# VH-VL binders against q9nrl2r1430to1533, part 3

Target 1, 104 residues: q9nrl2r1430to1533
Amino acid sequence: GGVHELSAFEQLVVELVRHDDSWPFLKLVSKIQVPDYYDIIKKPIALNIIREKVNKCEYKLASEFIDDIELMFSNCFEYNPRNTSEAKAGTRLQAFFHIQAQKL

## First folded at step 20 (VH-VL)

Design z13
Fold by OpenDDE, fold request of step 22:
Structure z13 (fold): chain C 104 residues (1-104), chain A 124 residues (1-124), chain B 107 residues (1-107)
Amino acid sequence: as target 1 above (104 residues)
Amino acid sequence: QVQLVQPGAEVKKPGTSVKLSCKASGYTFTSYWMHWVRQAPGQGLEWIGEINPSDRYTNYNQKFQGRATLTVDKSTSTAYMELSSLRSEDTAVYYCARETYDESWPYYYYMDVWGQGTLLTVSS
Amino acid sequence: DIVMTQSPDSLAMSLGERVTLNCKASQSVSNYVHWYQQKPGQSPKLLIYGASNRETGVPDRFSGSGSATDFTLTISSVQAEDVADYHCQQSYSTPYTFGQGTKLEIK
C-alpha cells in the first residue's frame, strides 16, 4: 500500500545516505566548485532532494522514486569519467540501490 | 607494456613501521586506481585498501584499524603502502594491483595487473 | 563485511576433466565478482571479471557464471598448466573481500 511504499522509500533513502559511497550524492553539486556542471547536467538531483520529495509524498509509484534515483546516478556517470572517485562511488552505490530496490 | 615493480623483500621487527613501494609504468598512472592486497603464507588474499592517484582518495579495510596508509607520488608514478605497529601476523606477501574499468554500464572495476609482490617478514 | 566462501578447498582432477569451482557470497553482490588464478610462486592473474566476462588472453576453456550469491568458475577440460590456486573476489562493496581460495591439482 501507499503507506508501506512511502515508508519503504524513506528507509531506502536513509540506507543510501548512510552508505560509505554516498558522499557525491548527498547534496546538489556546487556551481562554485564545478562551474560547468549545470551546463552539462540538465536535470540535477541529489539524495536530499529525493528525501524531500519522499517526505512530501510526491512519489505515487515506486517507479517514480526509482526513476529519480537512477537519474541521480545517470548524471554522475554522464559528468564523471570512470576513473574518478565520484564515478566509482556511484557504481557501488547504484549496485547497492538495485539490490535494495527489489525489496520495494 | 603495463608493469608494476615492487621490491623483493623487507624484514622488520614487531612494533616498527614499513613503507612498501610500487612503481608503475606503461600507462597513465593517474588514470587507474591502485589497490594493495596481501597474502600470508599458505593463506588467501586479503584486501588492504585502494587509492585514486588522481585525487588521492582512499578507502581502507577497517581490519587494519588505521595502521595502513596509502600514498602516491605522481612525479615518479609510484604508489606506497605504509604499515605501522607491525606484528608477526603481518608477515605476508604484499601486492599492489592496478584496477581497470569498463567504459560501459555496469562499469566493472577489476584488478588486471599485479606487481610481483614484496615479502614482508615481521619477527623479533 | 561480505564473506566469500569457496568450495571445495582443494581438489585433484584428471587431465581433460570438467572442473567446477564454487564461490558463495554471504549476501548478494549482484555480478561484481571476479576470479583470479595464482600459480605457485606467482602473483594472481585475472581470469574472469563481472562474473562471466573472460579477460583478454584467457583460454576459452575458462568460463564464469552466476549472480547474486552463487558463482562458478568452470574449466571445461582441465590442462596441466591449470594447476593453481583460484580466488574469487567481490567488488560490490568495501572492503573488497576474497574467498579463501581453491587449490586445483592434477592427478
Scores: ipSAE 0.922, ipTM 0.963, lowest interface PAE 0.4, mean pLDDT 96
Fold by ESMFold2, last read:
Structure z13 (fold): chain C 104 residues (1-104), chain A 124 residues (1-124), chain B 107 residues (1-107)
Amino acid sequence: as target 1 above (104 residues)
Amino acid sequence: QVQLVQPGAEVKKPGTSVKLSCKASGYTFTSYWMHWVRQAPGQGLEWIGEINPSDRYTNYNQKFQGRATLTVDKSTSTAYMELSSLRSEDTAVYYCARETYDESWPYYYYMDVWGQGTLLTVSS
Amino acid sequence: DIVMTQSPDSLAMSLGERVTLNCKASQSVSNYVHWYQQKPGQSPKLLIYGASNRETGVPDRFSGSGSATDFTLTISSVQAEDVADYHCQQSYSTPYTFGQGTKLEIK
């Protein structure tokens, strides 16, 4: 909710985007490149969408922001087998998020 | 059963390049990441980078960015590490290591099988 | 880069003694720490993954513990074949980094 909390959401999103393992999560998965993705993933979300929601003040609680970030990772692990580059990137970025989110 | 076979030694002059090989057997090559790690004489272990043989995605230790190139040949189940602009400081044993993973939470990735290493000597 | 600092640099133990090797990360790495044994003239061999999970075939006397920044490898009763260098390694963030190692000897 407050101004300081919204600034914390923005800062955390910036840190996630800066992370080397953010590449699978910057934008929504291309339907052209991955035709079956949206048959499997029903609540797609990505860092650019989350950042836009922060900018529009759409998160009222820290839990809502955290839920969207965790949804992003859950989608990754649901679609991608563990040996994929996307799943390993997601594992490392999620570990980073969990440590950084303690500041919320 | 799982094996990573590397040549024993290579000798090179400064300023040249080397391409080291790592032949994998006993498992599905494209299902596991491959790492390269080096160890200079009497020193610790230094991570060079990783490659996913399935999609050829790579990450490099920034120290080696621009000099190291990781590749794979899926048809021969062989990983390669090329190091250019060699210096005497590149003298080391170079290991390949397979990374396995847990299918269930917690999701760990870890290097479970190592090659015997190739001793690269760079000298005039 | 995350620095992994091991202590002690070396130690000499009598057979059957309990050995404790320490590894400290320069920042939290959660539990993404792995331990390797490297016997003289050999390649590293995985002992412990994810801070506390024993790799298959590793003797029960080896155990790992810790989280965040402080990690420990314990050998409950050291044997002659345990003479080796021991390395910790973090996989939390690339580049992956190793500690400088601890050399274990028998008196």
Scores: ipSAE 0.819, ipTM 0.931, lowest interface PAE 0.7, mean pLDDT 94
Fold by ESMFold2, fold request of step 22:
Structure z13 (fold): chain C 104 residues (1-104), chain A 124 residues (1-124), chain B 107 residues (1-107)
Amino acid sequence: as target 1 above (104 residues)
Amino acid sequence: QVQLVQPGAEVKKPGTSVKLSCKASGYTFTSYWMHWVRQAPGQGLEWIGEINPSDRYTNYNQKFQGRATLTVDKSTSTAYMELSSLRSEDTAVYYCARETYDESWPYYYYMDVWGQGTLLTVSS
Amino acid sequence: DIVMTQSPDSLAMSLGERVTLNCKASQSVSNYVHWYQQKPGQSPKLLIYGASNRETGVPDRFSGSGSATDFTLTISSVQAEDVADYHCQQSYSTPYTFGQGTKLEIK
């Protein structure tokens, strides 16, 4: 929870947002465009929400930050079949995250 | 049998455009991504881009941005790659390749079936 | 872009010898590396996906290993029909990139 750790979380979120495959994860899935999403996904999360939680110092442990990022990916894979554009984007962004997280 | 059929050859002049086709059969066309890869004579393989036939989402190698356009026709199970402003350096064999995937962890995507390629010759 | 560098550029082997082909990525690509065989005048054919998974129908003399930046394709006992170019390819990041290839011949 120190200022250096929050800077590391913020930097990683910025890198995730800048990645070409971030587009499915920038904001929560629209209930209007995807009405059944919230019947299936019970713990929705997106990069804008994670970024706000970093800015508000809501992550007390690095594991809590990592858990939210991994939840974001697991939601994507649960809702989206593997042939979808969302699932492939999630696969590549998750691989990027895993390598960047090793540097923490 | 999964099959990707491409015309054998095309000849074009510099400055013109070409639209190459890739006819798919033996599988559900909209369930698998399609890639385009080229190979200049005596050289290695170069990725052009990918398209998801179900939603038409595309991703391009930036080297080809503005010149390459990937499209699909779902009714004929055919993928297309259009290349504009042709140069002699575009002379190559152009392949289409289907990308398959695993439904269970670990989740891999990989190009399992390739067309035989179209030789594009760009010459005056 | 991620550069995939193969070595050697070419080699000639006797039948039955063990062949090791190397592929090095310019940065970590985890295990998202695939290997293709391209026989003279033919399209590439998938051999190995995800660094170490053999595609169905590929003879068991072909195996792959490695992670992060260093990858190896091994042919345990080379056969006459293995004369081909071999390419590695990463799918970690777009644009996908291929190594320059290794040409395998039989002496």
Scores: ipSAE 0.830, ipTM 0.934, lowest interface PAE 0.6, mean pLDDT 94
Fold by OpenDDE, last read:
Structure z13 (fold): chain C 104 residues (1-104), chain A 124 residues (1-124), chain B 107 residues (1-107)
Amino acid sequence: as target 1 above (104 residues)
Amino acid sequence: QVQLVQPGAEVKKPGTSVKLSCKASGYTFTSYWMHWVRQAPGQGLEWIGEINPSDRYTNYNQKFQGRATLTVDKSTSTAYMELSSLRSEDTAVYYCARETYDESWPYYYYMDVWGQGTLLTVSS
Amino acid sequence: DIVMTQSPDSLAMSLGERVTLNCKASQSVSNYVHWYQQKPGQSPKLLIYGASNRETGVPDRFSGSGSATDFTLTISSVQAEDVADYHCQQSYSTPYTFGQGTKLEIK
């Protein structure tokens, strides 16, 4: 049921955070460190925000949860060229996510 | 023409250190990850680690963590792998390899250019 | 670590025969598997990336297939110049890992 689904979302977020390639996604990008980031990315999101939404039961459908995770990766690939460490980390983390998301 | 040039051979005593070089040419050095892979005689390939020359971010095979150090010199487009506390089991051909990528999803990363390798012999 | 297991360890084929090399991952690696050819005394050469994409310049007799845990490199009609060791590699997660290799010879 709904409780089971919420637990699944929570568990997946935990696994994403624990992944070695999660470091670009743990928190929102710093405007100080990346001054132009928010001029380019209009819907910023990070794993800590997604975790909060899960805890507040804001995701009623798995598709909504998946959309936010995919948005997170989309933002990364939009801002970062493929050769960056962030983009490469994102690629590996997204691959991991896609496998785990099949369980939802 | 994209090339990775490595010295032919190194001979070292056990317990010493070696620093192997890999000079890149024919492309923008900082735009591609560099990998190090070794191959013991008659054995398969073994991944040592990777480095992003742009920001010097590294990932290591835990087997080599603490003994292997990857660095780059941007001014000379040269990648280095230092291996300390050498032992006979470290005898192998050591390759550097450029990793390229696709510009479109799912963004595969793969080693498309390899150096000729450096034969490291560790013996008393 | 993800273990890549190739099979067979070695094989000898006649010219013109179809060759099938297998690579199994200990867990799903999606399509992040690449194949390399290593001729005697040479460095590895990229053949296939992303399980099924042939690298530029690679003869069309080489093809790759598979997903998740089971991958295959096929040579539709083996030639004398194909004598080499063949290695599969996963780039799904670090550390990157290779199979133990398959040695291909011609009878």
Scores: ipSAE 0.922, ipTM 0.962, lowest interface PAE 0.4, mean pLDDT 96
Fold by OpenDDE, fold request of step 22:
Structure z13 (fold): chain C 104 residues (1-104), chain A 124 residues (1-124), chain B 107 residues (1-107)
Amino acid sequence: as target 1 above (104 residues)
Amino acid sequence: QVQLVQPGAEVKKPGTSVKLSCKASGYTFTSYWMHWVRQAPGQGLEWIGEINPSDRYTNYNQKFQGRATLTVDKSTSTAYMELSSLRSEDTAVYYCARETYDESWPYYYYMDVWGQGTLLTVSS
Amino acid sequence: DIVMTQSPDSLAMSLGERVTLNCKASQSVSNYVHWYQQKPGQSPKLLIYGASNRETGVPDRFSGSGSATDFTLTISSVQAEDVADYHCQQSYSTPYTFGQGTKLEIK
């Protein structure tokens, strides 16, 4: 109970989730909707997973947190051509992340 | 030769709606985002929104408060912008613009081809 | 929204002079800034993308620089055909926003 001050990681995840271009990254890609996704992407990750890891204090270093976020974007760019809505959203969200991550 | 063709002009009364067209040729229509940008007389450029013709995903400038609707007809490689509840301040040249991209990080997206624009005049 | 502010609003230069146009973002936009040239009665034309990349076909005298909040378009030796309005634009986040433009004239 009471007012809780979010950690830097928690705050950044909140900001990422609230970003208009976060929609491709909120949860894991559906295998039903994208049947070949997991044949290509071997380390799937999404913001909800990263949030859970933050909540469980699994990130001991900022670099670990950053690595997971970068993996999320890397997966997006690996699977999606540049002209896709997912890739474009990823580009803008990653740019946002890079600026915010400088504060970590 | 990539080309975007727009009608020259439209004249509308306040409160009505207009649907502007942008016919694309010379490239794969569904492979590039289409943007709409307007320019009031003597003013700068104002972004209206973007659409991905492939999946029809859109983003809008919230300034238009839902008055703008972007659509595409893939069979004719034509993009459309409908603007409702027209006001005098909507008088402007409306451009469609193709957005291209870099293949390498950081994947810049930029408007490399523009239509000639449609002059929309809204007056009583 | 991110505000892009260009300076000066207008300028008149002599042929062959170096022209410097500035664009300032209200917040960091990394290097997602593009420059367009718009000649009288014409549509905008892309000059520079990603702050410093010259579009194919654009004369070498045009160059772009800058990052974060401060960006510059430079014409090393201005020519008569360079008379136009110049617009900067950020694509860092939606809505995309443009500067108010700079009008370049030749004396």
Scores: ipSAE 0.921, ipTM 0.963, lowest interface PAE 0.4, mean pLDDT 96

Design z13
Fold by ESMFold2, fold request of step 22:
Structure z13 (fold): chain C 104 residues (1-104), chain A 124 residues (1-124), chain B 107 residues (1-107)
Amino acid sequence: as target 1 above (104 residues)
Amino acid sequence: QVQLVQPGAEVKKPGTSVKLSCKASGYTFTSYWMHWVRQAPGQGLEWIGEINPSDRYTNYNQKFQGRATLTVDKSTSTAYMELSSLRSEDTAVYYCARETYDESWPYYYYMDVWGQGTLLTVSS
Amino acid sequence: DIVMTQSPDSLAMSLGERVTLNCKASQSVSNYVHWYQQKPGQSPKLLIYGASNRETGVPDRFSGSGSATDFTLTISSVQAEDVADYHCQQSYSTPYTFGQGTKLEIK
């Protein structure tokens, strides 16, 4: 919705990008490096894409923004077993997101 | 049975380096993260860092960044922690600890098995 | 770094008494707090993970509770074997940090 809400989305995305555990989520997974990723993950998304959607005012509701962030984590946990570095990074970044998202 | 075996003691002079070992057995070594934690005499526990043996990804406590190096040898199921530029304040017991995880929600990660520790003494 | 502050620093209890040990985080850590028992001369032993989940083989008298910044470890009826240092630890953010510990003794 409002201008304040969209500024809050941008602030939250900036904080997610700055987090040490953001590295698996900064951009879309490379098909060249991970050939089977897109066979498994049908709705890929990453922080750079979410940030662009915020900048273009493409989120009408806070729930839409939250849904994209949660989709990002869900994709991570679906593709990556729990013992992987990606899954553990996702777990910590998601915990950070849940705390920060209380301000929305 | 899950075990982490560490040498009992090491003695080093200031300015040198040490490489401490942690031999794992009784589980799939590459399926669990390994942590290193130290405890100086009369003090609390201090986290040094973590390593994923599968891909060798590491995170360090910034206090030790540049001095500590975590490595693994998958063929011997052994984790190593190297600490350089030793000083007397590095005198401590150094533990390795395996981190396990829940297979189902909620997905907690936690240190369930600890080695007995290596006492590192740094003195002239 | 997230500071974990335990209280009290030490306490002495009679056998069978209920013991409550406190751990406070300098910021919210959700429920990513774990408790360890460390007997003299031994390595830490996991008691509680995720604030309230008892590790396998840990006696039922140990329980954990709390969220966000305030956490407790409770021993419902303290036994002689419970003489130890108790540490809390957060895994919400790296570096992982431990409280300074609480030393439990029997009167």
Scores: ipSAE 0.828, ipTM 0.933, lowest interface PAE 0.7, mean pLDDT 94
Fold by ESMFold2, last read:
Structure z13 (fold): chain C 104 residues (1-104), chain A 124 residues (1-124), chain B 107 residues (1-107)
Amino acid sequence: as target 1 above (104 residues)
Amino acid sequence: QVQLVQPGAEVKKPGTSVKLSCKASGYTFTSYWMHWVRQAPGQGLEWIGEINPSDRYTNYNQKFQGRATLTVDKSTSTAYMELSSLRSEDTAVYYCARETYDESWPYYYYMDVWGQGTLLTVSS
Amino acid sequence: DIVMTQSPDSLAMSLGERVTLNCKASQSVSNYVHWYQQKPGQSPKLLIYGASNRETGVPDRFSGSGSATDFTLTISSVQAEDVADYHCQQSYSTPYTFGQGTKLEIK
């Protein structure tokens, strides 16, 4: 991508971070607080990492950016049962992302 | 049989607080979110907030400006909603509602069981 | 907050008629809309979740459709026991919000 795509990716990440349901996704899960997380999740990712990748121009295609965001949600649903606060937050944030991503 | 049992009525004076109860039975209390919704006389439904009994995570309608507090007692399978600084406009029926969920795609969360409601009357 | 607007405010129907109740969201809520029936003096009862999924025990005459901003609840052949207020509700974003309701009466 072009300059317009980079600003679009950054705008979308900012909107995701501002969303009330972003709290499980802001930073990588703590190994100390959740010791088994990294036994289950092999490709951890979080909004701060995605934002850094946007800043470093590491996404060549919009699909690569979208794939990292979807990986973030997929990790959440893989680790967290549906009745958890994290899974419900992920469900609402993902719904928000799907609508906002139409702008890409 | 899933049931949510609420007291029928409460009467309070303005400026005081109330703590409304919702006793759950017939299911694993900590596996489902609980919501609180109110309905003023002749008016529609207004969402107050939600609580996950498992971790006690809460989310509130900001219109209550910190006046509402949701809690649970896991040992009695009871959800509570406390409302402080009561005013006459708080007169309403207050419902608790259990939220269930789909275990597979599509992932819906929805309020499938409602209590009968508590009529809170706030008047001098 | 997402505003859910129902129409009409009230409606009187003859037995056996087809009823269509409308709900419009102030922004897209995808398909995260639910419908409730509230009979006089009773609590709300879930009818439809996720725009179109009928809850267990709800008669076949009730159906839901729509997406994004425009949603409908249809009663294919209205019965006397269907006299109630009907509410739509979005769960796309907190605070969850309800429409103001539609009162259904029999002529």
Scores: ipSAE 0.825, ipTM 0.932, lowest interface PAE 0.6, mean pLDDT 93
Fold by OpenDDE, fold request of step 22:
Formats: sequence, C-alpha cells, structure tokens
Structure z13 (fold): chain C 104 residues (1-104), chain A 124 residues (1-124), chain B 107 residues (1-107)
Amino acid sequence: as target 1 above (104 residues)
Amino acid sequence: QVQLVQPGAEVKKPGTSVKLSCKASGYTFTSYWMHWVRQAPGQGLEWIGEINPSDRYTNYNQKFQGRATLTVDKSTSTAYMELSSLRSEDTAVYYCARETYDESWPYYYYMDVWGQGTLLTVSS
Amino acid sequence: DIVMTQSPDSLAMSLGERVTLNCKASQSVSNYVHWYQQKPGQSPKLLIYGASNRETGVPDRFSGSGSATDFTLTISSVQAEDVADYHCQQSYSTPYTFGQGTKLEIK
C-alpha cells in the first residue's frame, strides 16, 4: 500500500483518462441512459475497469492489456455509428493509444 | 448536390459580436459534423471548432478563450458561429466545412465540402 | 497543440515538372493528415485524406504519402490549373491544426 512508481500499464491508463476524448470510456455505459446497449455489447469494458485490473495485477502480458483496450474501442465502434460524438472521440483516443502502446 | 452557403461579408466594430450563418443542403444535416475555419488575409487556415448537429456536442480551439460559440438550427439545416469581443485581428474569411468520414477503420474524418466563406472585417 | 509546418513556403515550377510539398508535424499524428487545395479567391478543396487517399474526382497526378511526422503531397506533372495554395491539416487531436500553407506558381 505504499507509494510506488506507476507501471507502464498504469501510466498508459492515466494518460488515456486524461485525454480530452476519454469521456465515453471512463465508466461503463448506463443501462438507464442506453437501454439496449447490453443487448448488443456482450463484453462491456471501460477505463475504470481496466484500471482496476491493472491494480490487481491481472495483466500478465502486455497483449492482454492491449486486448482489453482494443475491446473497449471495438465496443464503441460496434454500437455507435461513425458520425456520433462517442465514435469520433473513440477514433481520436484509439489513435493516441496506438502510438503510446508501441512504447510497451 | 451537397452545398454550404454563407453570406458574403460582415463589417463590425471592435468589441461587438457577430453571428455567422452556414446553410447546408443536399444531405442529412444532422449526420455530419460541421467545422468552422478562418483565414486571415495572406495567412493560413485556423481551426475554430466543431459541432455535431445531432447532439450539439462541441469542441473549441482554446485560443479563442470562449469567445466562439457554435450552434445549429436543425429545422433550417443551418449552422452558426458567434464570435464576441471582436478585435481587428479577427478580420478574416470564415469558412464552414462539412466533415465526412470513412465507414472502415481507421475511420478518417475530413472536411470534404466547404462554404464559400464570409469575409468579416473588424475595424474602427 | 500540434504544429504543422509546411515547406517550402512558396515555389515556382515549370509545366510538367514534378512538385513535392512537405508537411511536418511537431509530434506523431499517425496518418491523420489531409491536404487541401485553395485556388486564388476560392475556398479550400479536399485533395488527400488520411495521408494517402485521393478524394473522388481529384486527378491521379496528385498523391500523398507519409506517416507519423513527415508527410508529402506530390504532383507528378504540374499543370497550369494547379496554381494554388496547398494546406496540410492534422485531425489526430483537437484542436485541429493546419500548416501555414505552400504557394505553388507556374513559371
């Protein structure tokens, strides 16, 4: 529980959260606001979930971490047409992620 | 055909506000983002902001420090850009531009149709 | 903000010559770069999107290439009607930013 340096995964999650286009991805989609979301998206995920997995050391490989992030974007693009604000934000955030992920 | 029509010119005094219009036709207005870009005389293009007509979500260039306000009237398929506290440096041609997109990854967004621009002159 | 720097600022070429316009980003923008042509007294016109995709209706003498920070617009054989300012733009992140433009003239 002491102060420690952020791991590469932790750092990347922090950067993703701080990105201006992270707002659609900060937490799971609300069933109240989007009633049909979970009928379509079978593996919902968000940055807060990924952060928790990182904190619990559930990612043993970088590929596992990357897969969850990609799943998050895939869900967004599956549910949201390209012209939606969520999809556009996702596009920019994913581009950012791809560049940062190359450093892993 | 897809078309964006803008008024030809506006003349304003420093310190006042202007609201520029952009009338869209030939496509579903709410299905494409609208951007505003200006160009000072002899200079390059400068991005002001974007708006999604569907949900009115906006992003602004912070350079304008809240002076720019983007709105839309869906009933008339018209986009508006209001600029307050006008300065002489705001003298420029202001363009509206429709942003289209690819359906496939990586989902490029690019401005494929531009209005003819409105010349805004700010002078005492 | 990401700074887009074009080079040269201006150039004059002879008809039929190969023209190369450069655009450099201050940081990686992947391939989210677009090129616009602006003829005198006209609004910008889209030429290339996503670094290398030619917009419909654009002559095949125009081509784009590059990734990350260095991008190029090429005119394989410049024509008289190509006299214009050319602008590069990144859509990688907000605010969107443009280069300062390159003015192309014919000798």
Scores: ipSAE 0.921, ipTM 0.963, lowest interface PAE 0.4, mean pLDDT 96
Fold by OpenDDE, look of step 21:
Structure z13 (fold): chain C 104 residues (1-104), chain A 124 residues (1-124), chain B 107 residues (1-107)
Amino acid sequence: as target 1 above (104 residues)
Amino acid sequence: QVQLVQPGAEVKKPGTSVKLSCKASGYTFTSYWMHWVRQAPGQGLEWIGEINPSDRYTNYNQKFQGRATLTVDKSTSTAYMELSSLRSEDTAVYYCARETYDESWPYYYYMDVWGQGTLLTVSS
Amino acid sequence: DIVMTQSPDSLAMSLGERVTLNCKASQSVSNYVHWYQQKPGQSPKLLIYGASNRETGVPDRFSGSGSATDFTLTISSVQAEDVADYHCQQSYSTPYTFGQGTKLEIK
C-alpha cells in the first residue's frame, strides 16, 4: 500500500464514523456497562482503534484493513442477537461498508 | 396467531395531536421491531419511524420534523405513535408493522405482519 | 434519502400472462429490497424479502430478482386474485423508503 491507499482507508473510516448507524462501533465496549463482553469477545476492536492504525500506517494491505472492519462486525453479531439495536445498526453499517470497500 | 390490532378511525382538527395505538398479540412483543407507515389516499407508502420495544431505541423520518413520537407499553404489548401539530396533509391510513429478520447473513429485516391501519382524518 | 422508482405506474394484463414490475434505487442498496402486495381496501402483505426470497405462503408464480439499483418482481402467470398495488421498499439505510407503487389490473 502507498499514500493513495492510506488516504482511501482514512476516507472510508471517516465515512463509517459519520454513518448514522456507527454509534455501537465508535469506541470499545465499556467493561463496566457490559461486564461479560470481554469474556465472550476475545479480539475487541472499534472504529477509533482502526482509525489509529490507519494513521500509523499499520495496514500494508487492503485485506488487513478489511479484516479488522469485518472483525468489528463479527464481534457485534457474536455478542448481540439479531433483534438488538446494536445488531441492526451493525447490519446496515456493514452493508454500507461492503459497497464502499469495492472502491478500494 | 400473530396479529396487530389498530382502531378503525380517528378524526382530528388541524393543530391538535393524535396518539394511535397498535396492540400486538401472538408473539413476544419485545423481540421484534415495530414500524409505522402511512398512506395518503391514492398514494404510496411512507415510512414514519421504527422502535425497538426492548430498549425503546427509535429512528424517525426527518420529514416529520420531530412531530412524531414512538413509544411502547411492554405490559400491554402495545405500540403508540403520537403525531402533533396535525395538518390536512396528515390525512392518511396509518399502519403499524412488525419487522422480522432471518438468522443468516446478510440478515434481512422486513415487515412481515401489518395492522389493518387507522384512518386519520384531519379537517377543520 | 434513497429514492425508489417503480415502473410502470399501472398496467393491465390478460389472465395467464407474464407480468414484470420494475423498481429502481437512486443508489446501490445491495439486495435489501422487499416487495409488498396491497389488494384494494387491505393492508400491505409481504411477498419478497431480500430481493429474491419468497415469503412463506406466497405462490410460486411470484419471484424477485435484482441487486444494487435494479430490481424486478415477476408473476409468471397472472391470476385474477393478483389484482393489487405492488410496492418495493429498501431497508439499506434510514429513512426506509418505498416506491410510488404499481397498480396491476386484469383486462
Scores: ipSAE 0.913, ipTM 0.958, lowest interface PAE 0.4, mean pLDDT 96

